# VH-VL binders against Pseudouridylate synthase PUS7L (pus7l): the designs that were tried, part 24

Target 1, 228 residues: Pseudouridylate synthase PUS7L (pus7l), of Danio rerio (Zebrafish) (Brachydanio rerio) (q1l8i0r370to597)
Amino acid sequence: GFVNYYGPQRFGSGSCVQADQVGLALLKENMEASVKLFFTPEDDDDLQNKAKRHFLHTGNAKESLVLMPAYKARERLMLRALHRYGSGQEGCTRGWLSLPHSMRVFYLHSYCSRVWNQAAKYRLQKLGFKPVQGDLVWAEPVKGLKDATEELSAPQIHVVTSDEEKNEVFSLDQVILPMPGNSVKYPENLLGQWYQDRLAQDGLESCRFRVTPLKLNVPGCYRPLLAK
Short names: E, the ipSAE of ESMFold2; O, the ipSAE of OpenDDE; V2, 0.75 times the mean of E and O plus 0.25 times the DockQ between their complexes.

## First folded at step 17 (VH-VL; framework fv_socazolimab)

Design v1 (from u5 with heavy chain Y101E; at its last look DockQ between E and O 0.52; V2 from the best seeds 0.00; counts 0 for: pae E 2.1 > 2)
Fold by OpenDDE, look of step 17:
Structure v1 (fold): chain C 228 residues (1-228), chain A 120 residues (1-120), chain B 109 residues (1-109)
Amino acid sequence: as target 1 above (228 residues)
Amino acid sequence: EVQLVESGAEVKKPGSSVKVSCKASGFTFSDYAISWVRQAPGQGLEWMGYIIPIYGTAYYAQKFQGRVTITADESTSTAYMELSSLRSEDTAVYYCARGDEWVDYYFDYWGQGTTVTVSS
Amino acid sequence: QSALTQPASVSGSLGQSVTISCTGTSSDVGGYDYVSWYQQHPGKAPNLMIYDVSNRPGVSNRFSGSKSGNTASLTISGLQAEDEADYYCSSYTSSDTLVFGGGTKLTVL
């Protein structure tokens, strides 16, 4: 099977290449850095990229706004906010708040999905192609209890035990990995440590995956390691 | 062709819950935000919340926070909206709608709507 | 919650042009550029007509959107009988909520 890579970066679109970095900056509540990243130009010499370059070089939101094409609505909204409120921490915060919630959270998800993708790669490289102790899997619904009101009980996460590893109770296609967030369980093996180290590397060792000034919250989720 | 097909009409009693499904086809389900919008009889449209299926996290309008649950099953390309503690005021047509790529501020495709009637 | 205000009804003759307004409050400074318009026929789901104030997702060129200040406008030119419907504007608010106008009933005379 193929690794179940996901997130905006999976498509390699130029517009999303920096999305994870924007997300990281937002998680660190570095609003100025996030805005600069948001305006990172592509290699193209079109009007939008000229406007982006102008902003990055001059910091002049007003002039950049004049250069920014009308069809770039998001960028224009950001620039308008920056022009009105300044390009400092507060102004940049206002800039982000001028964008829809879904757009703001997109960048956080982009970062988290990148970490997941890296985790998946690490998992396969370091722990092999079989479920190992400490891996996470979905707990099988206990078939027998008829009366369990189909209350969509959130699937329970099970940690693979040493005995289960030895007896090959699970297959690799049953292994799930967490996307980082404030409400996920991490594997209880080298991969779990990797997550901790990876987040620490980015300065997020104590991150709650909440950006309060932007009203953003990322609880995380689980995704199968392998695509079916 | 992009299609959103919703589940059938529901009649519910006050205090009960309703779960409406929305099956998507004709596009990559995981790449789009799915929103729920309701319309009471003779009234306007009201946005309830959205989910990005690939991440499984839903976001809700404040009005419905704590009472609505939006979920998605990527394997079946189906989104769900569950509304609990139903009241007569919840009588409405409930629509699922596709947003732009991971955005929910406009909807280019809509389900046919599910009529939910709450009556004693 | 800032409500978008639309006229309750508008009317026009066949072949004429009509404009439907959508007015927001000044407090929604950040999200009002995300204006969308929907057409809804009786008993049917809404259809997206305009997004981002003026973009058309493959709809008839008879439909156009504009914005001035806190008022967005949908203009329908060359009115046809089939244009008779309810029209809703929408916008994203600073409270992270998508809001709809009250709707406008268009009657074609």
Scores: ipSAE 0.613, ipTM 0.841, lowest interface PAE 1.3, mean pLDDT 90
Fold by ESMFold2, look of step 17:
Structure v1 (fold): chain C 228 residues (1-228), chain A 120 residues (1-120), chain B 109 residues (1-109)
Amino acid sequence: as target 1 above (228 residues)
Amino acid sequence: EVQLVESGAEVKKPGSSVKVSCKASGFTFSDYAISWVRQAPGQGLEWMGYIIPIYGTAYYAQKFQGRVTITADESTSTAYMELSSLRSEDTAVYYCARGDEWVDYYFDYWGQGTTVTVSS
Amino acid sequence: QSALTQPASVSGSLGQSVTISCTGTSSDVGGYDYVSWYQQHPGKAPNLMIYDVSNRPGVSNRFSGSKSGNTASLTISGLQAEDEADYYCSSYTSSDTLVFGGGTKLTVL
């Protein structure tokens, strides 16, 4: 099996598009920075990139909108909002609200996916290629006196114990890692501390994973370390 | 090729529930919003809500809050829409649909539609 | 009630052009460029013709879209028999929802 990394689509295309960094700025509620990052141009000399450079250089949303190609609907609506409401924190917030909800969520997910990829790499480098104490796996469903037609409860997280590591109860394909969010459990080993330190590096030590001005909430989720 | 295949037609009594499935193929299921749209006989289209499977949270039109549940199962590439407390007014064709990656507002691929008839 | 207003029907002759209107408010068509158009033949699912006001997916350039103020328009040029169908517009709204027009039946004479 191969490591189940999130692919490049989660982070934008090319070195000039920084979806995860937009997500980080949004999690910190730095709306002005998020908009500047959203308009990061590629090293292409086409009309959309000329319009992005003009905005970053001048701050003039109306002039930039005139330059922005018609098919770039999201960029155009952001610029229209900035022109109407200004380019400050409040105007940038209204600019983000002019984008569809799914597009706003994409950027937050992009940041969290980057952290997941880094966690997977770190876990393999530091904890090796077998399940260890403190790793997470899905708990086995409980079968009881209820008949077979009843749905089982939602899967629960089980933390690998020292005895289970010693007895090799689980295999690496059963190990799951959390994608950061406000409703996930972190591993109870060196990786768990790594998550905490990694988020602190970005200033997210007290992060709620919620951006209320943009109607955004990030519960997190779990992803298998190894691809199917 | 992109394909959305819905479950078969259903006849239901008032007060019951229906759960329509939407099996996806030909694309990376986890990255696409799966939306549900219904069409009552002789009427236009009505948006019900959507889910993006990898994100896992569904979003609903206000009219359907409390009666509809949209879910997704990444392991089977299948989305579901369950509508409870059925009334005769819920008789309609129910479509699943998707747009481009992370797009929730236009749909270039549609299921064939599932006819749900609610009669006493 | 439909959130977006379309004429109930329009007609045109083979080879001519017709325009179908879709009128909303500043909270949808006027405030966003997220307007789409769908063609629906009887018994079939809708088919996307236009998104983001004027963008064509892989459809004929006989179909073009535009908007002015709170009204979006779909123009179909060079009418063909197979263009006879129902046409629906849709728009994103300020409440993070999607709304459709009531539909327009196009008859090709």
Scores: ipSAE 0.506, ipTM 0.766, lowest interface PAE 2.1, mean pLDDT 88
ESMFold2 (binder alone), look of step 17: mean pLDDT 93; pTM 0.941

Design v2 (from u5 with heavy chain Y101F; at its last look DockQ between E and O 0.02; V2 from the best seeds 0.00; counts 0 for: pae O 10.5 > 2, placed apart)
Fold by ESMFold2, look of step 17:
Structure v2 (fold): chain C 228 residues (1-228), chain A 120 residues (1-120), chain B 109 residues (1-109)
Amino acid sequence: as target 1 above (228 residues)
Amino acid sequence: EVQLVESGAEVKKPGSSVKVSCKASGFTFSDYAISWVRQAPGQGLEWMGYIIPIYGTAYYAQKFQGRVTITADESTSTAYMELSSLRSEDTAVYYCARGDFWVDYYFDYWGQGTTVTVSS
Amino acid sequence: QSALTQPASVSGSLGQSVTISCTGTSSDVGGYDYVSWYQQHPGKAPNLMIYDVSNRPGVSNRFSGSKSGNTASLTISGLQAEDEADYYCSSYTSSDTLVFGGGTKLTVL
């Protein structure tokens, strides 16, 4: 099959090309950097991008708000918060809280999904096209009762053993990879070390995957390596 | 064309559960928040929570925490809302709804509604 | 959870204008520009008329939205018989929830 990469992420009529970098800044709780990245302009000369450039060049939230088109509600509320509370850590935090919860989550997802894509590429290049020891798959439900309790039927993570690799118990379409978060298990092979090193490169080796000032928790999830 | 098609009406006894489905077509299912809103007879609208299928985690209104489970199945482009420990107050029309990409607070597309009746 | 306050009913004659109010607090209507308005005819799902206070999703420009302080307003000009319906406002809240107003029944005389 084909690798199940996460695709590009866009907001409806507009986009932020650095969404994953905004997510990284938020995970590090660098609110000032996150807001600066949020206002990264596209290479267009329309009014909203002129307002973004003005903010990045001057730091003047009030002047930028005057320039920002009225229909850009999220950008305007961010600038309003910065004008009212300053453009320091507190003002930027209040700016993010003025955005809906789902949109704050979007930026965290953008970073984590980029890491997942890189993990999928690395896994195929280094571990090949068959399940290997240490890969993750969904565990079989507990055998027995047809109507087992929901907890007993809940999917659990199983780590592929050397015998299961040798006996080809699983196929590649059963292999799952974690999206980084605080509630996922990482593979017990070279890919697991890769995840650790990759997060450390961004300064996230002890990251809790929580952004408490923004009421954000990132549990992570699992995604099949291959598209259905 | 964007469509949200919900499962049929249900009659339930108190203490049981109901699971309403919402099948999506005409858009990239995983990229949009699917929200659930209910309306009791002669009353207004009440937000229950949402899921963004590509992220895989649901979020719930406090009132429903512990009784509602919202899930999504990307392979069938279907969202589900399951409400447990049903009471007569849960008699309502249950809507699924979608906003713009990742938007969870306004809904330009709605399912036709699923009537759930809870009676002795 | 606090509800948004709308008048229970309003009325207007064909061709006139009517305004429906939606009053919240600084934790919802006053604190955010995430106010929406829905029209609902009997037996139908809600239909989005206004989002983000004043944006129109391809509906008639006879419908306009505005906000001042903690109160949002929907104004319907040039009233037509088809405008007779229930109207609900909604707002995002500081608890990361969505709340709706109690609804306003518009009667076209």
Scores: ipSAE 0.595, ipTM 0.809, lowest interface PAE 1.8, mean pLDDT 88
Fold by OpenDDE, look of step 17:
Structure v2 (fold): chain C 228 residues (1-228), chain A 120 residues (1-120), chain B 109 residues (1-109)
Amino acid sequence: as target 1 above (228 residues)
Amino acid sequence: EVQLVESGAEVKKPGSSVKVSCKASGFTFSDYAISWVRQAPGQGLEWMGYIIPIYGTAYYAQKFQGRVTITADESTSTAYMELSSLRSEDTAVYYCARGDFWVDYYFDYWGQGTTVTVSS
Amino acid sequence: QSALTQPASVSGSLGQSVTISCTGTSSDVGGYDYVSWYQQHPGKAPNLMIYDVSNRPGVSNRFSGSKSGNTASLTISGLQAEDEADYYCSSYTSSDTLVFGGGTKLTVL
């Protein structure tokens, strides 16, 4: 199997936009920083990038809006809001709110996806190619309990025990990693500690993965380490 | 020199349509919005709508929504206002005006006005 | 769309000062500084006098604009005969539209 890396989502981000950094800024509720990052220009000297550069250089949303091509709808909406409400914390907040919810949450997911990718790399480098104690796996429905009402019980997360590691009960393809969020369990091994440290490094040690002013919530999810 | 030159006077029958043109010169057409404002005889100014050529999007006053169409041709630096289902109450001088981009909505240059008369 | 409210007419003597008010809702005039003033002489297109409440685009310093609460004001000092005209205020609305006041006829006595 190969590592099930989460690629950049195709929609909403230009090739050069560091969507994950925007997401991080949003999680920190640093709206001004998020907007600056949103307008990160590419190396191309086209009209859109000229507009972005102009905004970053001058802070003049009005002039930047004039330069921004019509097909750059989200950028235009943002610039319009910034011009109307200012480029401070509140103005930037309103700028984001001018965009569809799906576009806003995309950036948060981008950040979480980046962390997941890094986690996957770390897991394989430090803990090897076999399930180890503390890894997360999907709990297999215990075959023998007849009476369990067929209610499609949501797959429960199981933590690999020392005995299960020794007996090689699971395979690596059964290992799952959490996408960061407010409703996920982390591994109970070095990887779990890594998640904590990684989030702390970004200043998110106490993050609830909610951006209330933007009506965003990220519960998280689980993804297999390996792709089939 | 900034200039807005409008088309000539129109006489129309009720129920018909009129299309007025506004040719801009002396400035970068795409950097500004063009608004249309009318004034009935002895009455005040009434804003109808505007277009931002670079965006290709027009916005209208609620009163005229569905009956007015504002367009712009960047290649010729010309804006158009078409008003359909004309009524006697539509008799007015129609002005085009150069506006600041989107939000400031002040008009620093005006056309000479086009008189549209709707009569049976 | 609620028009901005202006007095129908004002008058003043030569050399005096007059003020024209423009009152709107908080969303029209009070909430934003997108108020402009226009002078219109009979048979002519309007001329921009003030924009953004108080800015003058090369207009005489006799014309000044201010705003308090939901009311914008145009003040004309040192009245001259040529100031006799109709004056209109305009504002950007919360609905991303533009509205004009009803206009004020200024008579110079």
Scores: ipSAE 0.000, ipTM 0.508, lowest interface PAE 10.5, mean pLDDT 87
ESMFold2 (binder alone), look of step 17: mean pLDDT 91; pTM 0.928

Design v3 (from r4 with heavy chain T103I; at its last look DockQ between E and O 0.01; V2 from the best seeds 0.00; counts 0 for: pae O 10.7 > 2, placed apart)
Fold by ESMFold2, look of step 17:
Structure v3 (fold): chain C 228 residues (1-228), chain A 120 residues (1-120), chain B 109 residues (1-109)
Amino acid sequence: as target 1 above (228 residues)
Amino acid sequence: EVQLVESGAEVKKPGSSVKVSCKASGFTFSDYAISWVRQAPGQGLEWMGYIIPIYGTAYYAQKFQGRVTITADESTSTAYMELSSLRSEDTAVYYCARGDYWIDYYFDYWGQGTTVTVSS
Amino acid sequence: QSALTQPASVSGSLGQSVTISCTGTSSDVGGYDYVSWYQQHPGKAPNLMIYDVSNRPGVSNRFSGSKSGNTASLTISGLQAEDEADYYCSSYTSSDTLVFGGGTKLTVL
């Protein structure tokens, strides 16, 4: 196994793409900032990047839409909304709603994935290469039938106890870390405190992980520390 | 090569449930929305919902809310669709389908389809 | 929640062009550029021909898509016998759902 970091696609390609920062702005419901970050150009001189630069420099959505290539459906719909409703909070919100739901979710997931990567790095540096008290693992479901109902077969989270650490009950490939959200449990050790501090660093100490204007809920999930 | 392979045909009684599997290969399973679309005999296509496995949350068409559960197992690269409280109108071919990276509204790869027959 | 209206059937002669319409509302086809077209031969899964109104995913350039107002169109030029199939449009909706048209049977004469 190796560390199960999220790869570059989660954060966009190229050095100028800021998908996780778009996600952070959305979590803060800072719609104007999120749209400006969404239009961050690459260091290319093609038509789409010229249109993005024009928008960021002038604020003129109509002129930018004229420049934006026809096949860039996402960008064109955003600009169309900004032209119709303005580039303030309402117009930016309507712009996001013109994008498919999965694409709106992508940006929030990008931010949470960045935090997960940082957590994995911190966990290995501070807690070592064996499961410790407070780590999370999947609990074993009670098997009564091969085709158990959803609720009976749903995995549960178990917190590693001091005895289980001492007796080496689990191996590192069983350790899971949460991706931040409103429905996850955090580790009960130094890593748990790290998550709290890390989110506070971005101003998310009281974040409910919902972006109601965009019909988004971020429950979070769990990812194994090590890849198979 | 990108491939989606579904489980075999099923015959079910009204009121029961069915769980169709969709085994993915040839791409990074966790990063692509897996959608479910059904087609009743002699009829058109009907979208049921999707999941992006790494995110873990499924999204459903309103018609199926409460009866359908879409899940994913990243360890086996397999998506599942379970439809409960079956009725004769649920007789259909059930497809899993995949779009481009993080795309949930067009599908360039499809499973072979699973025929589910609901008959008493 | 919106039904997309397609003609039940269309026909065309070998080598000619045919256009299949897909009419929705401002809450789907008119409001979004997320319209797709699928070809389906009997007993087979659908095959994506057009996405985002006019983009081809590596299919023949005989297939083209367009949109005007609430109506999207698939045009097939240079008709061949193999084009005889069912064709479905789809659109994203303001309810964050995907809807399909009822389908159009293309007969090549």
Scores: ipSAE 0.720, ipTM 0.872, lowest interface PAE 1.3, mean pLDDT 89
Fold by OpenDDE, look of step 17:
Structure v3 (fold): chain C 228 residues (1-228), chain A 120 residues (1-120), chain B 109 residues (1-109)
Amino acid sequence: as target 1 above (228 residues)
Amino acid sequence: EVQLVESGAEVKKPGSSVKVSCKASGFTFSDYAISWVRQAPGQGLEWMGYIIPIYGTAYYAQKFQGRVTITADESTSTAYMELSSLRSEDTAVYYCARGDYWIDYYFDYWGQGTTVTVSS
Amino acid sequence: QSALTQPASVSGSLGQSVTISCTGTSSDVGGYDYVSWYQQHPGKAPNLMIYDVSNRPGVSNRFSGSKSGNTASLTISGLQAEDEADYYCSSYTSSDTLVFGGGTKLTVL
């Protein structure tokens, strides 16, 4: 199999390279930083990028709005909000709220996806190509226990044990990695520690993956390490 | 005194083009946007588009997109509206108006209007 | 294209007050805060009466603007004969365009 990396984000334009940074800023509730990142210009000298540069240089939302092409709907919505409410924390918050919820969560997802991709790389480089103790896998419904009320129990996450590692009970294609969120379990090995360290590096060691002012919540999810 | 003076009445045939001018005076031309609004006989006001002369950026109503071209000459403080592929339905009074694009896009001064008649 | 909805006509007696409504669609909410009102007499260009919902550019204090939800209102108090005219509302739309209402004919009785 091949590593199941996240591809280009669904809503990603060429400017998506920094979408993860916007997401990080939002998670940190640094609204001003997030807006600045949102308006990061590309190298092109077209009107939209001129408008972005103007905003970053002057902080003048009015003038930037005049420069911004009409077809740049998101940017115009943001600039209009900033013009009305200011470019401070509150104004920037209002700016984000002027965009659809799906667009806001996109940036958070972008950050989480980036972390996942990095985690996948780390997992393979440091822990090899076989399931190891502490890896996460989907728990197979244990056939024999009679009394488990057939409640379609949500696939439970199982942590690979030392015995299971030794006996090669699982295959690498059964290994799953969490996308960061407030409702995920992390591996109980070096990879788990890596997640903690990686989030801490970004100042998210205590992050709940909720951005209340923007009505955003990221519970996280699990993704197979390898794609079939 | 702020003034917008438009060109004279036009009579055009269907399929032809018309270009109306609007000369501004009494204010800094580059500090404002110039909008074009038309009004058919007995009908309401219809916004066509506007231009920001200082940036050369024009915006158009979807209805007129592809048929209307709005330009501005800062050196002469004159805005132009060209409408192509004229139809009988284009018969109207065409107004230029000064717009405040910085705040609320309102029109505080208007030209006297140019009557354009499209007839076979 | 999103249009602002106005009543076709309103009437009032001399000295009385009248209100003209201008209702936008939810799609125009982003720009609906930019509401302007214009007065137009027959054969004349429109005159700006109100901008930014309630601001008056040197216009009589008899004219006032307000907004509630998606409806802007122009109120004319102490009606005079010269107030008989067509009134148009305008707004900036979410599509980065400007739009006028259909206009309201005010008759002073």
Scores: ipSAE 0.000, ipTM 0.507, lowest interface PAE 10.7, mean pLDDT 87
ESMFold2 (binder alone), look of step 17: mean pLDDT 91; pTM 0.919

